# Miniprotein binders against q8lar0, part 19

Target 1, 344 residues: q8lar0
Amino acid sequence: FNDGLLPNGDFELGPRHSDMKGTQVINITAIPNWELSGFVEYIPSGHKQGDMILVVPKGAFAVRLGNEASIKQKISVKKGSYYSITFSAARTCAQDERLNVSVAPHHAVMPIQTVYSSSGWDLYSWAFKAQSDYADIVIHNPGVEEDPACGPLIDGVAMRALFPPRPTNKNILKNGGFEEGPWVLPNISSGVLIPPNSIDDHSPLPGWMVESLKAVKYIDSDHFSVPQGRRAVELVAGKESAVAQVVRTIPGKTYVLSFSVGDASNACAGSMIVEAFAGKDTIKVPYESKGKGGFKRSSLRFVAVSSRTRVMFYSTFYAMRNDDFSSLCGPVIDDVKLLSARRP
Short names: E, the ipSAE of ESMFold2; O, the ipSAE of OpenDDE; V2, 0.75 times the mean of E and O plus 0.25 times the DockQ between their complexes.

## First folded at step 8 (miniprotein)

Design p4 (at its last look DockQ between E and O 0.96; V2 from the best seeds 0.84)
Fold by ESMFold2, look of step 8:
Structure p4 (fold): chain B 344 residues (1-344), chain A 92 residues (1-92)
Amino acid sequence: as target 1 above (344 residues)
Amino acid sequence: SKVTIRIEITVPDPETAEYIAEQLKDMIEWLAELLGLEVEIEVEVRGDTVIVTIKIKGDPEEIEYLIKLLELWLEEMAKKLGARVEVEVERE
């Protein structure tokens, strides 16, 4: 397996005409590299469905998953290795559209929400540990509607091998710079949503779990301003958008948690506050965002009271982009370090 | 309204040329049926080069939509295949 778009992951190779009834694909193998189930449509960008016009984020075509529909691809992987799947999705007609992403026996249900972008399309990510030399990657709409075509659009299915970082003597947090994370599609500048994780899920952001009601956004320096390196995390939904990591600490020992707070240069201007936590210790870091990049560092000194300390970040307030006044956005965190202090 | 589209695609190898010619023909026939357009498609494959001539008759708005879709698709194919693509549109 090599990182990037799955074979025909952008669906630009389509069915033969003889396998189509309107936009409905009637042969379960008609889309190259994919096995289909249920009601599946092959959608040209700009296609009209009732009063809606369906524009895809890149290229000419996408796939729509109607009633009980799925798409599946078998991919060679390395047993025991970790992988992240990235894909684009948009809601079309049902208010409660969702997708079930799976590599058996693991799965996640992802609500398709419209609050993160004005286009209606977002990149989603999910991770798994390979249990064999092959992974059956399934994206499934479990919904059943009166209109059998009703369901999410899918495009741009990609995968990346993850290499969870080892502990170091320079930082007891794993992946503090967020440099290990999901695949970012090179020509899509929306960032990648990391939906809330459960305790049993592998994270597409190794070391970090999204322990909140809403996603966090993984951003890259090719499309955004980041404080350090090539990657950062944007906290897009106030207290409902949080990342956390549990680390081993020594009760009674003093530690310093240090981190950067900034903005992504994505027109997310406003007075913001990042709240950082180490167990019950906390600091509020004000940041005046001009929506044009920049960052500052802050730190939290604390004494550990447990052998396990939960480090967490969220933004105090919701914010919206000032170029559309509708898309959720927020402050960026990066370059997170935790080290013991020589003096209390 | 009548429109003639000439598409010339140069790819690295002849097997890819044959495959792309077939994909393009099937796609245009499907889209023409979907959009209610009358099409005549002539495909010529010369080694690593595909020449597709499409004569389209029908609703002007649907013809322009088809042209836009073809341009998007051809841009993606050029990136995937390392291909050179030339599109000429003759209206009327």
Scores: ipSAE 0.771, ipTM 0.929, lowest interface PAE 0.8, mean pLDDT 88
Fold by OpenDDE base, look of step 8:
Structure p4 (fold): chain B 344 residues (1-344), chain A 92 residues (1-92)
Amino acid sequence: as target 1 above (344 residues)
Amino acid sequence: SKVTIRIEITVPDPETAEYIAEQLKDMIEWLAELLGLEVEIEVEVRGDTVIVTIKIKGDPEEIEYLIKLLELWLEEMAKKLGARVEVEVERE
């Protein structure tokens, strides 16, 4: 499989008329390239459900997973390789909604209760290691509601093969520039959420684990200001958005952790603080964001006390965009480097 | 209200044309039913070109909604397939 949307991953190819009862799909193979289970609806953008209008983030159609409903697609992969799945989801129920994403034997339950975007849609990512040359990708709604139709909207299912960078003599950290990560859907400006490690055994962001209760946002240079390269990480939920990596160090040796702190040019204005950790050593880096992009460099010099040092970043405060006053946003970190240095 | 829509889609190959023609027809039929509209659909495939003529009767708001959906879908298909799309709408 090549990087990008799965076959009919945007669901723009729909069922035959004869396979539809209203918005309900009544044939398990009616949606091209997908196998359905349970109560699945094919939803046109702008569909009215009572007082609610179901908006599709891209294109004309999406699918909604009702009670115990699932969609499944078999994809050719390479055994032993790592992949990330990216998809858009929106809740349609008042109750706690979650999605179970799986490629056997791996699975993750993603809560979609927290809405990061004002649009109501968020992009989620999940990573897995292929156990065979084929993967059955399943997105399942494990919930049971009184209204069987109630459930998450799903759209834009994509996949990317992950190739984690190795440490080099120029950087002990892996993927310090965050240039390797999940697929970013074109023409979508929301960024991609990287879920906590408690949810995902494998990080869609190679080398980095999200060691917090909430996700971080993976952003691209086409839609956001990125300090270096084409990708960066936005710490969107204060201390509840933390990325970390454990690196090999030599006890007694001096190291310098350097990184960029900025904003994503997403109207996230205000006083921000990034806290960076190297083991027990820490630095607070203030950044005054105008929400129009920009960054500055900071560094932390420390002496390693162990053969393994944990590097971690989070934001001290929560912030919201000042254009919609609802979307979570935060400081951007990028171009993270760890190098040995001379002792002071 | 009565509206006539004429759609011309040029795709890279004839097989794709047949497929798109089928998809479009089914979609329109389904949406029409869903929206309570009366539709008459004529589909012609000429090599790599699909020509669809749709005559729609019913609620003006629902008709406009259908048109919007079609436009969204066609836009996506154009991007995905590298197709050229032309749409003409005649409102009576």
Scores: ipSAE 0.826, ipTM 0.949, lowest interface PAE 0.5, mean pLDDT 94
ESMFold2 (binder alone), look of step 8: mean pLDDT 85; pTM 0.827

Design p5 (at its last look DockQ between E and O 0.87; V2 from the best seeds 0.79)
Fold by OpenDDE base, look of step 8:
Structure p5 (fold): chain B 344 residues (1-344), chain A 92 residues (1-92)
Amino acid sequence: as target 1 above (344 residues)
Amino acid sequence: SKVTIRIEITVPDPETAEKIAEYLKEQIEWLAELLGLEVEIEVEVRGDTVIVTIKIKGDPEEIEYLIKLLELWLEELAKKLGARVEVEVERE
């Protein structure tokens, strides 16, 4: 499989008229390249359900998963390789909605209760290790509501092969520039959420684990200000958005952790603080964001006390965009380097 | 109100044109039904070009919604198929 949208992953190819009852799809193979189970709807953009307008994240159509409904697609993969799945989801119910994403034997229950964007939808990512040369990708709504149609909207299902970078002599951290990560959908400016490790055993962001209750946002240079390269991480939920990596260190040896702190040029204005950790050593890096991009460099010198050192970043405070006053946003970290240094 | 929509889709090859012609018709019929609109649809294939003519009657707001939806959908299809799409709308 090549990186990008799955076959008909944007659902712009729909069922035949004869396979439709209103918005309900009544044939399990009616949506090209997908196998359906349960109450599945094919929803046009702007569709009205009562007083509610269903938001389709991209394009003209999306699918909605009702009670215990699922969509499945078999895709060719390479055994032993890591992949990330990216998809858009929007809640349509008042209750706590969740999605179960699986590639057997791996699965994750992703809550979509937390709204990160004012648009009503977010991009989610999930990673798995291929156990064979094929993968059945399943997105399932485990919920049961009185209204069987009630459930998440799904759109823009994509996949990317992940190649975990190795430490080098220039950086003992893996993927310090965050250039390796989930697929970023073109023409979507929302970023991609990397879920907590409690949800995903494998990180869509190789080398890094989200060790908090909430997600971090993976951002691209086409839509955001990125300090270095084409990708970075936005810490969108304060202390509840923490990214971490454990590295090999030599006890007694001095190291320097250097990194960039900035904003994503996403109208996230205000006083921000990034807290960086290297084991027990910590530094607070203030950043005054105008929400128009920019960054500064900071560093933390420390002496390793163990053969393993945990590097971690989070934001001290919550912030919201000043254009919509609702979307969660935060400082951007990028270009993270860990190198040995001479003792002071 | 009554509206006539004329859609021209030029695809890379005539075979593709034949394949999508009926598909387009069915999708438009479904959408019209969903929106409570009355439609008369004619489809013509001329080589690598599909011409769809839609005569629509019904609620003006729903008609406008359909038009917007079709334009959006056709744009996506054009990207997928490597096609060129032209849409003309005549409001009566």
Scores: ipSAE 0.780, ipTM 0.931, lowest interface PAE 0.6, mean pLDDT 94
Fold by ESMFold2, look of step 8:
Structure p5 (fold): chain B 344 residues (1-344), chain A 92 residues (1-92)
Amino acid sequence: as target 1 above (344 residues)
Amino acid sequence: SKVTIRIEITVPDPETAEKIAEYLKEQIEWLAELLGLEVEIEVEVRGDTVIVTIKIKGDPEEIEYLIKLLELWLEELAKKLGARVEVEVERE
């Protein structure tokens, strides 16, 4: 197993001509390294699909999953270890296209939407814990349409091993800096969506759950401004984009939650507000964003009332990028710390 | 409209060159069929090097699309195979 693209995960190795009817792939083993089912097409970048023309994020080819279509690959993994899958996807015809990503018995249904980028393509992530020395990774379109070719395009299927961090004497939050997370495909500047995973020990952002209606976005310092380190989280959909972690605390003791609030240098200008929670205690942090990066620190001092305290962040500001007026964006959080404090 | 494309690919392994030669010809034929283009494809394998010469006739817009697609595709294949690729395009 190697971190990165799965074997032929970018589909640049295609079927033989004899296995094609136009763009339709008619042999279930025709795409190297993949097992197919249902209506599957092999699509050159920029090829017209009715009234639409879609370019792939990188390279020359993508796969379109029509009616009940699946692609599957068996990957060697380490039993008991955690992994995240990243892939790019775009919808092509139906408003409510979706993909089911699974490694049995676990799965996630991911709506394929156009509100996160102007290109029509987004990176999605999902995570699993290996139940054996092999994982059967399946991406499936459960939809059925009158046009059997109707369904999402996929490309850039990648995987990485996750090493969930533990609390330390310097930070009782796990993964407070967000440095452990899904694979970021090189030269793709959209960030990686982490869809809602409210009840899931297998988060692609270890330690954190997305307890909201919409995704959060995982961003890297090669393509964005981040307050500290190489990674951060962008809260792209106001109160519909929230991350949370439950930590062990001692009732009656005082703690300080500290964190950075900024912008990703992605043209997300506005008067932003991040709300941070520690149990019932809250703070609202305003940030005047010019869309050009920068950050400030804030903190929330509280007395724990329970042996478990839920720490949560969301934005109360709903914004769109001012360079395309349609892509959701929001404030960045990073460098989240929780420590007990001395009573002055 | 007439265009001649010459592709030279050098792979690390001569046995791989034979397989790649067959694969390239099939993929280019498929793309030409998809785009309604007439192609004549000559493939020569010299040890670890594959030389593909493609003579293309058809709609100029589809020919330019194919050229751009081939350049993208061959760049990615070269990375996967540890190969060196040279592409020459002659428009008549």
Scores: ipSAE 0.740, ipTM 0.918, lowest interface PAE 0.9, mean pLDDT 87
ESMFold2 (binder alone), look of step 8: mean pLDDT 84; pTM 0.819

Design p6 (at its last fold request DockQ between E and O 0.99; V2 from the best seeds 0.85)
Fold by OpenDDE base, look of step 8:
Structure p6 (fold): chain B 344 residues (1-344), chain A 92 residues (1-92)
Amino acid sequence: as target 1 above (344 residues)
Amino acid sequence: SKVTIRIEFTVPDPETAEKIAEQLKEMIEWLAELLGLEVEIEVEVRGDTVIVTIKIKGDPEEIEYLIKLLEMWLEEMAKKLGAKVEVEVERE
């Protein structure tokens, strides 16, 4: 398997009628291509749960994981290769919900927060290194609620093989254009959240680590304004959304860090500031966003003081979209280049 | 209220048609039960084309909800499979 939705990753193929009790799936193999455990529901879009209407992000159906419920699918992979899993999730409980995503022996616990999207759905990504030619992808709700049915909605499970780019003579940074990253679902316009490194040992964004408490958003050019290429990173949670990369440098040598700062054309209007770091050197780049796209270039010249230099970006301020007044948004960074400065 | 839905779904190959036919039937039966609707379903597969006729009786709002779901599903599947879908709805 390379890229795209997993088999029945959108859950549009459902159980037989005889395998259903209401919305509960009573057979562990009733959902094609998935193995179920615990209290799992097959939920139609618009399903009423009390006063709540459950909306699925794509298609007609999704699955809901109740208490200690899980879904599992075995996928063919290449041993030693890196992959990212992308999925959509929505909270349905009042309390904090979490999802455990695993490919043995690797696992990550992701908090499900409806902070980044007003739709109630967010796209999450997680990366793993294949230990064998097969991977059991498991999404598990570790939570226990009074209502056993209460739990995250899951939809649109996809995977992408990651090919980490190597530094070149044109850029000593890896993946400076962010063109390598998790699968972006073509029909979802929310972007993909890259979780903090505290959650994910392997970054779905090769070469870059999210060294903050919150996620950054991976955005695509089909749905967003991207300064260069087809992908970029949106710093959606101020200083709590930070991407970083450590690069090899020569002490005493002068380097120039150049990058684009803009907005994603997502109604994120306002005054923004991107702070860029190269070791101890820093620059603040203001950007006045109209929320309609655009970008400018900036650069930071610095002298390396060590054999390794940490490059980092974050946004100084929090911002919200002006169309829904709820979704977190921020400046976009892209086309990041680090080169040795030419001696005059 | 009573509604008749006619679906014609054309897929690239006959094997896929059989699978879609089965999925549609099971889905409609399940949803009807879930929504408290009475349904009569006729499914026919002609080569690469699935023809489904559904007669639905019950609460008008629930019927409309079912229709909406079906349309959503059919649209998604059509995109996924490169299929053609025609839906006719007759409301009594």
Scores: ipSAE 0.836, ipTM 0.954, lowest interface PAE 0.5, mean pLDDT 94
Fold by ESMFold2, look of step 8:
Structure p6 (fold): chain B 344 residues (1-344), chain A 92 residues (1-92)
Amino acid sequence: as target 1 above (344 residues)
Amino acid sequence: SKVTIRIEFTVPDPETAEKIAEQLKEMIEWLAELLGLEVEIEVEVRGDTVIVTIKIKGDPEEIEYLIKLLEMWLEEMAKKLGAKVEVEVERE
């Protein structure tokens, strides 16, 4: 397996004409590299269905998953290795559309919403640990509507091998720079949503869990301003968008948590506050975002009171981009380090 | 309305050219039926080059939609395959 789009992951290779009834795909193997079930449509971008216009984020075609529909592809993987799946999705008809992404026995149900972009499309990510030398990747609409075609559009299905980093003597935190994370699709500048982790899920952001009600956004330096390296995390929903890591500490010992707070250069202007936590110890970091990038560094010195210290970040307030007045956005964190220090 | 489209698509090898030619033909026939357009399609494969000539009759708005879709698809395929593409559109 090589990182990137799955074979025909963007659906630009389509069915033969004889396998189509309108936009409905009749033959379960008609879309190259995919096995289909349920009510599946192959949608040309801009297609009208009643009063609705169906648009795709890139390329000419996408797949729409109607009632109980699924798409599946078997991918060669390395048993015991970790992988992250990225895909684009948009809702088409119902406010509560959702997708179930699975590699048995693990799965996640993801609400498909439009609060993170004005285009209606977002990138979603999910991670799994390979249980064998192959993985059956399934994306499924569990919904049932009177209109059997009702369901989300899917495009841009990709996968990346994850190599979870280990703590070092230079940083007790794993993946403090966020350099290990989900695949970012080229030419899509929305970032990748990491939905809240459920218990027993593997994280697409190794070392970090999204322990909140809403997603965080994984951003790349090709499309955004990041404080350091190639990757960072945007906290997009105030206190409802949080990342956390539990680290082993020694009670009574002094530590310094240091980190960058910045702006993704995505028109997310405003007066922001990032709250950082180490157990019950906290610091509020004000940052005046101009929507044009930049960052500052801050730190929290604390004495551990437990053998396990929860490090966490969120933004105090919600913010919206000032170029569309509807998309959630927020401050960026990056370059997170935790080291022990001598008492002052 | 009446439009003639000529597509020349040069790929790295002849087997890929045959595959792309078939994909284009099937796609255009499907889209024409979907959009209520009348089409005549001629496909020629010369080694590593696919030449497709499409004569389209129907609603001008649907013809322009089809042209835009073809351009999107050809752009994506050219990037993926390292191919060269030329599209000529003659509107009457």
Scores: ipSAE 0.806, ipTM 0.943, lowest interface PAE 0.7, mean pLDDT 89
ESMFold2 (binder alone), look of step 8: mean pLDDT 82; pTM 0.777
ESMFold2, fold request of step 11: ipSAE 0.795, 0.772, 0.793; ipTM 0.939, 0.931, 0.936
ESMFold2 (binder alone), fold request of step 11: mean pLDDT 82, 81, 82; pTM 0.785, 0.772, 0.783
OpenDDE base, fold request of step 11: ipSAE 0.820, 0.818, 0.822; ipTM 0.948, 0.948, 0.949

## First folded at step 9 (miniprotein)

Design p7 (at its last look DockQ between E and O 0.95; V2 from the best seeds 0.85)
Fold by ESMFold2, look of step 9:
Structure p7 (fold): chain B 344 residues (1-344), chain A 92 residues (1-92)
Amino acid sequence: as target 1 above (344 residues)
Amino acid sequence: SKVTIRIEFTVPDPETAEKIAEYLKELIEWLAELLGLEVEIEVEVRGDTVIVTIKIKGDPEEIEYLIKLLELWLEEMAKKLGAKVEVEVERE
C-alpha cells in the first residue's frame, strides 16, 4: 500500500454501459477495484434528478450509496500499523444522512452535515489499526428511505499510513504540532473533518481525541494560514468542537502548557476566545481575528494533581465565515507543548 | 443542434490507448443515452493515440453539459496517465 487515493478511489473509472440502468449500477463488480452491494449509482457531475443537481467536488464522477448500499476494497496493509482513511461526502436528499466506515471489527458512523462548507461537500477522516496483512475497507449507508436511491454521494477515497509520534524531552504531548494526521487530497481546499464518532481506539490525529458534538477541522499550510509547520487544527462550532489528550504527569510537579492561537485566513473574523485546560486549571485566550491569518502564543502554568492530566482545547467563538455566511469556522490552535517547569 | 467533437488522447503506451478507446466509447454511449442525445461515434487507435470523433444531435443544453463533462474526465485521466489531450468542438 502507498499513501494517496485508493485504486479508482476517485471513481473516474466506472461501469460498462451494459452494467447500467440509467445511473443505477447493476453488477456488483462493475466499478473497477470496488465490490458493491445494495443500491449504488454512478453519478456524472451536474446530473439532474428531478429538481436537484448533483455536483461532484472534483473530477467528473462520484458514487451515490442508496438504501443499504456499500462499496468495499481489500487493501494490503502491515499488521499492527495505523492508517487513516479520508473521503469526500455530500448529502443528497435525507436530512440525517450518515456513512458507516469500517475495517472490521472497528467502525464509525459519520453524520453527513452541511454546516462545514457552502459547497455541500466535506472531507471526512477515520483511523484504524490493521489487525491482519489486509484491510477490507467498507463505506456503507446504514440509512433506509422510501426512495431507494436516497443517500450520500462519495468521492475521493484515500488512505495514509500513520506513524504515531512519541513524547520527547522537549514536549511530553504527542503530536503537539499536529504534523501527523489524515491525508489531504490535492486541490481540495476545505480541510479534513475529524468527526467525534471516529474515535474508537484510534484517532486520525494521533495523540488527540475529538471529544465534542461536532468535528474539528485539520488544515494544511498549502490552503490555510497555520502558526507553525504545515498543519494545524481549526476549532469550528464553539464549545461543540474540542480536542483533548491525556498525558502522564507527576502529582505535585509544576508544568507549563504553551500553544498558539490564530486564524486560518478563511474569512473568519471576530473576537475569538480559546479556552485551554490542564485538568481543572484553565486559561481563556482572546484573539481578535481579521480573518486574514496571524497568531499569538499563550501559556498555562499548573501543578499536576494526578498521574494523568487531561489537556483540552475548545472555543467559545461560534461563527460562520464572513464570505458565505453558512460554513462554521473558528480559531486555530497549533504548536502545543507541555513541559515540566522548575519549582519557584 | 448538431455538434462535432474530435478528441485526441495520447498516452505513454499503445496497450493503454486500446483500453482507453474501448472505455471512452462506452462512456460516451452511456452518457448520450442518459441525456437523450443521438450520437455517432468513430474511434481510431493509432499506436499510442486515441482519436474519437463524435457527431451529436439533440438539445443544445445537454450537448454542452456532455462536452463539459468529457473535458473534466479527459483532464483527470490525462493527469493520471501522463497523457496529452486535445478537444476540438465544431458547432453548427
Scores: ipSAE 0.790, ipTM 0.937, lowest interface PAE 0.8, mean pLDDT 87
Fold by OpenDDE base, look of step 9:
Structure p7 (fold): chain B 344 residues (1-344), chain A 92 residues (1-92)
Amino acid sequence: as target 1 above (344 residues)
Amino acid sequence: SKVTIRIEFTVPDPETAEKIAEYLKELIEWLAELLGLEVEIEVEVRGDTVIVTIKIKGDPEEIEYLIKLLELWLEEMAKKLGAKVEVEVERE
């Protein structure tokens, strides 16, 4: 498999006319490259269902998963390798909606009731370790609503092979620059959400775990201001967006945690504070954002008290974009380094 | 309202052209049914070029929606296939 959209992952190839009843797909193999289960709809962009207009983020078509509906695709992978799946999803129901993503034996439940973007669509990511040379990727709606058609819209399913970085002499943290992560769709400017870990211990952001109730956003330099390289992390939900990594340390040894704090040039203007933790030691880093990009460096010097130290970042406050007054946004962290200090 | 749409879709090879022609015809038929539109569809394949002529009758708003949707789809497909697309719309 090559990084990018899965075969027909954008669903621009749909069923034959004979396989359609309205928007309902009545044949389980009618959508090319996908196997369907349950009530699945093929939805054209701008489709009106009652008083609701179903918007597709990109392209002409998407799929909607009704009650206990699923889509499945078998993909060739390399046994033992790590992969991230990225897809767009939008809720269409009033009730709590969730998606179950799985590659056996791995699975994750993703609540999608929280909307991060004003468009109603968010990009979600999930990671798995391939157990064989083939993977069945399944996206499933476990919900049951009164209206069987009610359910999330899915579009733009993509995958990327992950290569987890190793600690080096230059940085004992893994992936401190966040340059390794899920596939970023080139034509979508919303960033990719790294959801909280629920069941699976694999992260689509290698080396880092989201240990909060809400997600962090993975951003790219093509669409956002990034302090270093081509990728960074935006802390979009205040204290409820926390990214963390546990590293090996020597008790009694002095270390310096350094990092960049900035904004993503996404109209997220205002006073921001990033809180960085190294075990019990902490520093608050203020940043005055104009929403037009920029960053500054900060550092935390500490003495390790354990053989394992937890490094964590979150934003003190919630923030919203000042252009739409609805999209969640926050400070950007990047270029995170942890090194032993030269002198105690 | 009556509208005639002419689509010329040029793909890299004739085999792809035949597939696109068939798919596009069915797509239009389905969308027309979905939108409550009356359509007459003529499809011709000339080498690597698909020529589709659609005569549409019905609600003006639905017609315009269909047009926009088709244009969007054609654009995406053209990018994907490395194809060229031209769309002409005549409104009567």
Scores: ipSAE 0.832, ipTM 0.949, lowest interface PAE 0.5, mean pLDDT 94
ESMFold2 (binder alone), look of step 9: mean pLDDT 82; pTM 0.779

